# VHH binders against (2R)-3-sulfolactate dehydrogenase (NADP(+)) (comC): the designs that were tried, part 17

Target 1, 333 residues: (2R)-3-sulfolactate dehydrogenase (NADP(+)) (comC), of Chromohalobacter israelensis (q1qwn5)
Amino acid sequence: MSRMISLREAETLAVAALEAVGVPRWEAEVTARALIDAERDGLASHGLSRLPFYLAQARSGKVVADAQARVEVAGSVIRVDARHGLAFPAIARGVERAIPLARELGLVAVAIGGSHHFGVAGAPVERLAREGLVAMAFSNAPSAMAPWGGKRPLYGTNPIAFATPRRGTDPLVIDLSLSKVARGKVMLAKKAGEPIPEGWALDIEGRPTTDPDAAIAGSMVPAGDAKGASLALMVELLTAGLTGSHFGFQASSFFEPEGEAPSVGHLMLAFDPAHFSDGYLEHIEALFQAMLEQEGVRLPGTRRHALRRERGESLELPEAVVDELRAYAVSRV
Short names: E, the ipSAE of ESMFold2; O, the ipSAE of OpenDDE; V2, 0.75 times the mean of E and O plus 0.25 times the DockQ between their complexes.

## First folded at step 7 (VHH; framework vhh_8ghr_2)

Design d2 (from a02 with Y32W Y33S; at its last look DockQ between E and O 0.52; V2 from the best seeds 0.00; counts 0 for: pae E 10.2 > 2, grease 31.1 > 24.2, SAP .796 > .668)
Fold by ESMFold2, look of step 7:
Structure d2 (fold): chain B 333 residues (1-333), chain A 123 residues (1-123)
Amino acid sequence: as target 1 above (333 residues)
Amino acid sequence: EVQLVESGGGLVQPGGSLRLSCAASGFTISDWSSIGWVRRAPGKGEELVARIYPSSGYTSYADSVKGRFTISADISKNTAYLQMNSLRVEDTAVYYCARYYMFWSGEYAFDYWGQGTLVTVSS
């Protein structure tokens, strides 16, 4: 059922599978490590279980396996065209350029278009925060949520992430999906033959439902209801809008090998706090201290960092996932 | 196979200079990676001395070496360098070249290490 595998073995396997479908070595390493980092942080739904879907799409040509992301800098904007390849190499190129440019200019944007699944939005902002930058990230996705008051899905679950460095400790990391619950929880309830709680989803007619099948045919409820719907719209415009990419209702599935590229958009913002004021790191600790004085309060990101430490150098993966990756690794492009 | 091979260590008098080299193979140093120099002095832990992103030329330094050490890279030779000037006895250590990979950010900030080269500063 489950198999323990070392981080090194997991990387070797994932890279081999990606190379077998024509992904060049560097892009394969970047992608593999992003998925492994998600596993280490306890985010299995964004980990190695995603890789077979990327592999199938690279084999079919829906994902351009050897896409070379194109980077152009226009003042404080780093424009990245992912060229219908995997998102992780495009994210890497953008972040690499953003670090020195944000230190020079104080504030930069990375705008990524023609892209694929963004992965864990908290990951790139945490990376930027470990370089001393305050960061936000946004991505749209294939539609899952309707406009407030509507019933037809137009927006993805559209994550918003934020991170800030902290004095002498791990960054604070916020990573939010804008749906009330993950679609995967509805799928688990369906598999178990159990109802879902009211308030998670709407059926195809826009009515609240506790039936997982009706929810799958319908839409997910936004976190914060109307306010969450507004945030999802804002993310669509900040990502697909600014980059000329597909809005959620135009984007193809991240899970199927058929069809044209999803061509979604991403936006990251990086701020050098030293350009804004003196003493930022000391100043923000007053807020965190006030939060932590309240029993039961934990800062965002604490659980993922704790899990990362607990897992050490190994992962527990479903045997089926390991076997499928091995099958790809021995196949031809 | 990713390899990092350091060279250029040796004995030098205080105030002298050395240039360390880190020859990389199995990857291109201008790809999404940074190269760092980490030192370990007797009885001390690891200290990140200098780091460079070869693609952009961005560099950073530990306070202990600022103004005395310069990290650089030659992409055409797939090699990073650490120019160490105004050496002090306290700089005596084994110096390791290491690679950083962006999406392996937790406790594995540097994922591949060289064998190390000894720098001894004494009169």
Scores: ipSAE 0.000, ipTM 0.450, lowest interface PAE 10.2, mean pLDDT 88
Fold by OpenDDE, look of step 7:
Structure d2 (fold): chain B 333 residues (1-333), chain A 123 residues (1-123)
Amino acid sequence: as target 1 above (333 residues)
Amino acid sequence: EVQLVESGGGLVQPGGSLRLSCAASGFTISDWSSIGWVRRAPGKGEELVARIYPSSGYTSYADSVKGRFTISADISKNTAYLQMNSLRVEDTAVYYCARYYMFWSGEYAFDYWGQGTLVTVSS
């Protein structure tokens, strides 16, 4: 069963739930809004349905509820220590510092360590793009993929995101998981008692499997096979490597309430196109025009932007999620 | 509870100056937040006059006030200011201080407002 609620109501509820487990007001607001925006964009898998897991982990101490991210700037590098708190506040603080610094220097990096579930990878780069910057974002995650030729998961799904401003319209936003398919689809198949298609997953022995249970126990196939595996490795090194955070195989689950902090890493790059050349927006628009002249071609991010507008000021949420959030809000744990 | 309290408004002659203050409580302005001054003139719509990110010092201004107004913040006092110079009759409005935040999507909005302070520029 689903329930329609306003954005304001959703925010109020989410913030209250987060505060109830000890998250400070600002961090709670940032987190709530990130999740709500995911809902608005039609990315429910990264929306408010995630919050109960965050809340449970805050209760257990797996997430440091009252963590305040520390920001240090050294040259073109913005270092952020998330301090095992929620990721979104840390990301927000990094982005805030990146905007003026990128305009000054032309190119900056935000390196976030000791972090948590990074949410929609496209979100922070979109934010940067709306400030006139070109941006990339990387995050590692708990292990889900094995190195190519291997059988033991070491890498997370390790998303790569990219965004660029466009002249007079919404930015282009690319958001890619490096798994061939989302793990959630395997879960759905499992729930339905149906096999999954070949090529989606490997079992614990590294063999292709169509059994959802075997898939869950095993590893996801990288997008582009060996190429995807290599990209995932790159992301591990750029995020967890550079920040000294946990690699995928060292990171605890984003979903399990108990355990050590995941302590994963993020990396964002922000480019000021004005430092690179004149007429950037006009130049890239020629490419987009050429793309759009082809039938069936859509620019990345178009669907998301459309859904955001379509949904307006209301969200449809699972009743169970709403109830759970309410329960937290009332319990003041 | 988040609160913003404006002060410093009043009657001034054209060409005069005023300094508005916005005292924030219930949150720290140096966090990932911005403070904005919004004015509402009689019969006119809302206009964002100036915005500051206290943590970075980044500021932005409406074209209508650029070069005349300066927004600033004192982190130690958790207070934002709007220095208004070379005031014009058209600057007459109720000036509101607001917490200006960005959605994760990159959209901006105000979520908390002060009570406003009246600025009247008249000969």
Scores: ipSAE 0.135, ipTM 0.558, lowest interface PAE 2.0, mean pLDDT 91
ESMFold2 (binder alone), look of step 7: mean pLDDT 81; pTM 0.814

Design d3 (from a02 with Y32W Y33D Y58S Y108T; at its last look DockQ between E and O 0.09; V2 from the best seeds 0.00; counts 0 for: pae E 10.5 > 2, unsure alone 61.2 < 65, grease 24.7 > 24.2, placed apart)
Fold by ESMFold2, look of step 7:
Structure d3 (fold): chain B 333 residues (1-333), chain A 123 residues (1-123)
Amino acid sequence: as target 1 above (333 residues)
Amino acid sequence: EVQLVESGGGLVQPGGSLRLSCAASGFTISDWDSIGWVRRAPGKGEELVARIYPSSGSTSYADSVKGRFTISADISKNTAYLQMNSLRVEDTAVYYCARYYMFWSGETAFDYWGQGTLVTVSS
């Protein structure tokens, strides 16, 4: 069953829950807003259902609840050490510094290490695009995909995101996972007692499988097969590699309450288009017009923006999620 | 160029009514997160009094105006309205129409607003 809750109530409860496990107020607010905006944009897998896992990990010390991200600027590189805290405050600190620096230099990188789940990769690039910057974002994650030709998972599903401003309207936003399908669809098929389609996953021996249990024990197929596997490797190197963080096969689960910190990496790039040419915002509209002349074409990001408009100041959440949120908010431990 | 133009302010007695209009140009109001009305009373800060999501019709109100004010939108005219009934002296303020957005960053902001329209409630 589903239940309606206001954005303000959801935020108040999530912040209270995070503060109760030792997350400072500002970090709790940034984290709560990221989860709520994922819900608002129709991305429930990255929304409030993740909060109990963050809380459990903060209680156990797997997440350092009161980590204060350390920011160092080295020329055009903004280095952020998340210090095994939650990712969202570290991302916010990096974005904060990137905006003025990209306007000054034309191009900057934000390199975040010692971090946790990145959330919706499209969100920080959209934030940068609303400041007039073209942006990309990358993150690795605990392993889910094998190298092409192999069977042992080494890479996460490793998102690539991109956004560009548009004059007088919403940014274009691209947000891609590198697995062919989301692992959550395999979990749904298992719960329903149904097979998965061939081509989604491999078993532990690297053979195609339609059995959801075998898929969970094995690996997900990369989007674009060998090309997707190569992109996942590139993301590992751009994120964990550049930041000295854990590669996917070294990173602990985002869901298990105990263990060592995941310590994953992220990279964001921000471009000031005015440093590259005159008239960027007008120029790109020619491409979008040509795309939209074709009846079946929609610009990337249109669905999330439409859902945001339709949902307003309230959320429809599973009752179990609302009940857990309320229960965690009254806990003082 | 995004513009919001308010109209409908004026002088009214306590208990009276006014209807404010916000004509939008440079964007379609159904394509944005929300349109809101913000007021600034003399010597006081700003207060968001009402907000509407024009595509869905969803609305919200400040406690100070609940039951007295109604926000609405006419997509075909690209215009939002604030119907203000049972006006009180404390409703005296400059009323601004604003385009509102919300992001994961923990910030919320109006990114465009109009010039404002004065509402004076007095005998």
Scores: ipSAE 0.006, ipTM 0.139, lowest interface PAE 10.5, mean pLDDT 87
Fold by OpenDDE, look of step 7:
Structure d3 (fold): chain B 333 residues (1-333), chain A 123 residues (1-123)
Amino acid sequence: as target 1 above (333 residues)
Amino acid sequence: EVQLVESGGGLVQPGGSLRLSCAASGFTISDWDSIGWVRRAPGKGEELVARIYPSSGSTSYADSVKGRFTISADISKNTAYLQMNSLRVEDTAVYYCARYYMFWSGETAFDYWGQGTLVTVSS
């Protein structure tokens, strides 16, 4: 059963729930807005349905509820320590510092360590793009994929995101998981008692499987097979490697309430196109026009932007999620 | 309750200067909220004049006021300011202090503004 709720009501509820478990107001607001934007964009898997897991982890201490992200700037590198808190406040602090620094230097990196679930990878790069910057984002996650030829998961799905401003319209936003399919789809198949298509997953022996249970116990197939596995490795090194955070195989689950902090890493790059060449917006628009001349071609992010506008000021949420958040808000645990 | 109270408006001659103040209450400007000055001239539409992100100090200006106006914030006083130099007749307007809601994606929406202060530039 679903419930219609306004964006403001959703934010109020989410913030209240987060505060109830000890998250400070600013961090709670940032987190709530990140999850709400995921809902707006039709990415429910990364929306408010995640919040109960965050709340449970805060309650258990797996997430440090009152963590304050620390920012240090050295040259073109912005280092952010999330201090095992939520990821979104750390991301926000990094992005805020990146904007003026990128304009000054031309290119900067935000390196976030000791962090948590990154959310929608396309979101922070979109924000940077809206400030006139070209941006990339990387995050590792708890293990889900094995190295190519292997059978034991070591890498997360390790998203890569990219955004660029466009003249007179919304930014182009690319958001890619490096798994062929989302693990959530396998879970849905399991729930339905249906097999999954061939090529989605490997069992614990590294063999292709169409059995959802075997898939869950095994590993997800990388997008582009060996190439995807290599990209996932790159992301591990750029995020967890550079920040000294946990690699995928060292990171605890984003879903389990108990255990050590996941302590994963993120990396964002921000480019000021004005430092690279003149007429950037005009130049790239020529490419987009050429793309759009082909009937079946859509620019990345178009669907998301359209859905955001269509949904307006209201969300449709599972009643169960709303109830659970309300329960937290009232209990002040 | 969220409140924004503008002050500092008045009559000035062309080439003169004014400093507007926006005292905020009910929220802390040093959070991730952005503060802006919006002006409405008679018979004209609304124009965002300047915006500041107090947490980072990042600022932006309309082309019409760039180089002449400076937006700032004093966190200790929970107050934003607009220093207006080299004022022109076309700067005549009611100036509103505005709080902007920022979505995670970076989109911003106007969510609250004050009662405004009148700035008249006339010879």
Scores: ipSAE 0.569, ipTM 0.889, lowest interface PAE 0.5, mean pLDDT 94
ESMFold2 (binder alone), look of step 7: mean pLDDT 76; pTM 0.771

Design d4 (from a02 with Y58K Y100T Y108S; at its last look DockQ between E and O 0.01; V2 from the best seeds 0.00; counts 0 for: pae E 21.1 > 2, grease 26.6 > 24.2, placed apart)
Fold by ESMFold2, look of step 7:
Structure d4 (fold): chain B 333 residues (1-333), chain A 123 residues (1-123)
Amino acid sequence: as target 1 above (333 residues)
Amino acid sequence: EVQLVESGGGLVQPGGSLRLSCAASGFTISDYYSIGWVRRAPGKGEELVARIYPSSGKTSYADSVKGRFTISADISKNTAYLQMNSLRVEDTAVYYCARTYMFWSGESAFDYWGQGTLVTVSS
């Protein structure tokens, strides 16, 4: 069964559920908005279906429900300690500081440590791009991929995201996972009792497999093989390395209420193009026009923006998810 | 607004063929969803006869229809199909197109359903 719910009703419900497990109002609002925005963009796996897992972890103490991120600025570096809370408030605090500082200095880094699931990596870079900044974002995650030539998973699927403003239209947004396919597709095949295609994953001995159980015990294949593995290593160092957070092989699951905090890291870079040259917004349109002259070429981000416009002010959610959120909202801990 | 609209039902003789279509709107069938065909004969419960995960292309079938039915998806038309061959009187039912979240692990009900299309197999 599913249920149609307005964006306002979904936000009220999500905020109430988060407050019920001890998340303060502002942090709850920021978190709810991030998950709802993922739903609006057609990214349901990163939307409200994740919220019950965050709620359970806040209740168990794996996530510090009332962590208030600490922000310290040193020159062009904005250091955010998420303090084992949810990532979304930490991201919001970093972005708030990055916008004016990037306009002043031309280039800033936001380094977030002690954090949780980054959500849709394209979301914070898109927000920065709507403020006129060119942006990149990186995050590590619990281990899913081995070093190329190895078999022990050490790296997460480690997204890389990028966005740039465009004159008079939506930003260009790139959001890439470094695994060949999303790990969630393997989990779904397992639940359905179905094999996975060859080329998605390796078993515990590093051999290709079509068995979802063997894949879960093993590792995901990097996008671009050795090159993707190298990029995943780079992301580990740029995120967990620079922030003193857990590398993927040290990080606990984002889905289980048991255990210690995942304590992953994130890095965002923000560039004010006006500090680099005149006429950036006009100049980049030449490249996009040349791309679009080729039939079949679409700019990254176009589909999600089209879905956002089509969906208006309502969401379709599984009834079981709505019921679980309501149960949390009335339970107040 | 999410919609699933079935078409292609009708009357057919035993041994014949039909192709059902399920046109989706309000969501992209390749984004984190599966599409299934569920049938209900009068006075009987629901049977999931076929499912496809359009993002991966993987399919599954009930034993009752294996080798006779083929589910497919055309991402460019946002449409799933059920090719039904070697039809039997026992295949007479209302056929519903339905979807589910790929990653949701609660109760395993499909979360959105079409209106159904009647398939009648009779001599």
Scores: ipSAE 0.000, ipTM 0.116, lowest interface PAE 21.1, mean pLDDT 87
Fold by OpenDDE, look of step 7:
Structure d4 (fold): chain B 333 residues (1-333), chain A 123 residues (1-123)
Amino acid sequence: as target 1 above (333 residues)
Amino acid sequence: EVQLVESGGGLVQPGGSLRLSCAASGFTISDYYSIGWVRRAPGKGEELVARIYPSSGKTSYADSVKGRFTISADISKNTAYLQMNSLRVEDTAVYYCARTYMFWSGESAFDYWGQGTLVTVSS
């Protein structure tokens, strides 16, 4: 059963729930808005349905509820320590520091360590793009994929995001998981008692499987097979490696309420195109026009932008999620 | 630790003037953040009356105060100011200075607040 809720009410409820478990007001607001934006963009899997897990982990201490991210700037590198708190405040602080620094230096990196679930990878790069910057974002996650030829998961789904400003319109935004499919789809198949298509997952022996249970116990197939596995490895090294955070196989689950902090890593790159060449916007528009001349071609991010505009001031949320958030808000745990 | 401390509030007659100050510490106002003045009137919600980006000098005002209030910043003193002229009874409120922060959508929020200073406009 679903419920319609206004954006304002959703924000109020989410913030209240987060505050109830000890998250400071600003961090709560940043987190709530990130999740709500995901909802607005039609990415419900990364929206408010995630919040109950964050809340439970805050309650158990797995997430440090009152953590305040520390930011240090050295040259072109912005180092952020999330201090085992929520990821969104750390990301926000890093992004805001990156904007003026990128304009000054031409290229900067935001390296975030000791962090949590990255959310929508496209969100921070979109923010940077709206400031006129080209941006990339990387994050590792708890293990879900095995090295190619292996059978034991070591890498997360490790998203890669990219965004660039466009002349007179919304930025182009690419947001990719390096798994062929989302693990959530396997879960849905399991719930439905249906097999999954071939090529989605491997069992614990590293063999292809169509059994959802075997898939869950095993590993997800990387997008592009060996190439995806290699990219996932790159992301592990760029994020957890550079920040000294947990690799996928060392990171605890984003969904389990108890345990050690996941302590994963993020990396964002911000480019000021003005430092690279003149006429960047005009130049890239030629490519986009060529793309759009072909029937059926859409630019990445178009659907999300459209949905954000169309959904207006209301969201449709599972009733169970709303109830759970309300329960936290009232309990003041 | 980031701190904002307001001063300069008080009682003034309609048509009078006040200058509020916001002393910032723990960060440089010209750095990566804007400073805003937010007021809370009795029985009313919060209103952002003015905002400044100290690094660029860019300012914005609510329609209710446009032409009467002027926000400024002195980077050397790490202080923001709100010059309030032609004050009206409806300007009575607690005035807060706050550091602003941008969200993904481009919306602005405030991450640190001062304690507030009371401005009372009365005959």
Scores: ipSAE 0.014, ipTM 0.329, lowest interface PAE 7.8, mean pLDDT 91
ESMFold2 (binder alone), look of step 7: mean pLDDT 80; pTM 0.815

Design d5 (from a02 with Y33S Y58Q Y108H; at its last look DockQ between E and O 0.53; V2 from the best seeds 0.00; counts 0 for: pae E 9.3 > 2)
Fold by ESMFold2, look of step 7:
Structure d5 (fold): chain B 333 residues (1-333), chain A 123 residues (1-123)
Amino acid sequence: as target 1 above (333 residues)
Amino acid sequence: EVQLVESGGGLVQPGGSLRLSCAASGFTISDYSSIGWVRRAPGKGEELVARIYPSSGQTSYADSVKGRFTISADISKNTAYLQMNSLRVEDTAVYYCARYYMFWSGEHAFDYWGQGTLVTVSS
């Protein structure tokens, strides 16, 4: 059962719920807006349905509700310590610093450690692209995939995202998980009592499986097999490695209120194309035109942007999610 | 309560100058990525004419106003300014001060708007 709610009402409700568990106003606004953007893009699994898990973890102390992300700039590197708070405020602090610095220096890195779930990796790179910057983002996550040839999960699904501005239109946005399918699809199949397609997952012995329970106990197949496994390792090193954070096999669940903080890492790169060459925005349109001349080709990110426009100023949310957020909002500590 | 209050609009001859002010309350302007000035001419859409990052002082301008408009901020007064010089008839619009709030998708980039101040450039 679903309910229509305006963007403003959704934000007010989410902020109230976050404040009720001790998240300060600014951090609550940033977090709420990140989750609402995911809803608008049709990515409900990364939207407001996640908020109750963050709220429970703030109550338990697994998430430090009032963490103040610490920013330190060293040349072209912006170091952000999320201090076991929510990721979204730490990402926002890094991006806010990166935009003017990238325009000044030509390229910067934002390295975020001690963090939580990154959300939609395409979102912060799209934000940077709307500021005129070419951007990449990486994050690790609790383990879901094994090294190629192995069976013990060590890597998260470890997204790689990229965005570039385009003159007079929406940015191109690439957002890739390195597992063949999202683990959430396996969880949905389990809930529905349905098998999963072969090729999605391996059981605990490393054998292909169609049983969602065996898949949950085992691992997800990397996108591109050995190459995807290598990219997942690269992401672990670029994120948790560079920031001194937990690798996927050391990181606790993003969903459970028990245990230590996940303490994952993120990396974003931002490039000011004007520092690299003249006419970047005009030049890249030649490639896009050549792509679009081919019937059936679409630019990455087009569907998400179309969904965002079609949904306008309202969200369709499960009634249960709305009710749960309201319960938090009135329960204040 | 977050508020942005514009002032300084009015009637001016072509080639003249005006200085717009945007007084912020309910938040500290250095805590957000930028403060912007957006204008709406009659029958036209919104145009972001200038933006400033108050903590760093970095600015950006629309091509239509470069060299003529200057945005600035005074953190101690929690106020942003738009100095508009060499005004043209096509600059006639309602000018809004807006707070940039980070929306990762880019939509809703300006979440609080002032009431607007009318700038009319005519003989």
Scores: ipSAE 0.011, ipTM 0.443, lowest interface PAE 9.3, mean pLDDT 89
Fold by OpenDDE, look of step 7:
Structure d5 (fold): chain B 333 residues (1-333), chain A 123 residues (1-123)
Amino acid sequence: as target 1 above (333 residues)
Amino acid sequence: EVQLVESGGGLVQPGGSLRLSCAASGFTISDYSSIGWVRRAPGKGEELVARIYPSSGQTSYADSVKGRFTISADISKNTAYLQMNSLRVEDTAVYYCARYYMFWSGEHAFDYWGQGTLVTVSS
């Protein structure tokens, strides 16, 4: 069963729940807003449904509830230590430092280590794009994919996100998981008692499988097969590698309440187009015009932006999620 | 609880000066993108008067107040200030202190406001 809830009420509830488990107010607000934005964009899988897991992990100590991210700037590199806290505050701090620094230097990197679930990869790059910057974001995650030719998962789904400002309208936002399909679709097939299509997953022996159970126990096929696997490896190295964080196979689950901190890594790049050439917005608009001349072509991010506007000031949430958040909010631990 | 409390408003003659203070509680101003002063004059809309980015010290001003007003912040006191010099009759307004944080979507900027302090410039 679903429940309609206002954005304000959702924020209040989420913040209260987070504070109840020891998350400071600013960190709580940042986290709540990130998850709510995911909801607004129709990305419920990355929305408030994630919060109960965060809360449980905070209670267990898997997430350091009161962690405050540390920011250090050296040249064009912004280093952020998330200190095994939530990812969103660390991301926020990094992004805020990146904006002025990118404008100054032309190109900067935000490297976040010891972090947690990255949420919607497109979100921070959209934020940067709305500040006039071109941006990329990378994150590794707990193991879900095997190297090409292998059978043991080593990489997460390792999203790649990209955004660029556009003249007089919303930014273009690309947000890609490097798995061929979302794991959630496999779960749905399992629930339905249906097989999954060929090419989605490998079993524990690295063999293609259409059995959802075997798929869940095995690994997801990378998008673009070998190419996707290579990209996922790149993401592992750019994120966990550069930050000294846990690789996918070293990272604990984002969903399990108990265990060691996942301690994954993120990387964001911010480009100031003004440092690269004149007339950037006009130049890229020519490409977009050419794209849109073709019937059926949509620019990346269009659906998300539309849903955000359509949903307005209300969200539809599972009743169970609302109830669970409320339960946390009333029971301070 | 997040609070912003403005003070320092009052009646002043044209050409006079006032210093407004914004005391923040429930959060640390340096954790946010910026603190701003927004004014609302009778019959007019809201105008962002000045903004400071606590992390960098960078400031921005509306053209209408540039060269006359100075925004600053004392992180140790968790307080922002607006020094208003060479005040004009058109500066008469309720001045609000606001916390600025932009959401991922970029749609939300000032999320908390003070109650405002009245500045009246009159001969």
Scores: ipSAE 0.036, ipTM 0.463, lowest interface PAE 2.8, mean pLDDT 91
ESMFold2 (binder alone), look of step 7: mean pLDDT 79; pTM 0.794

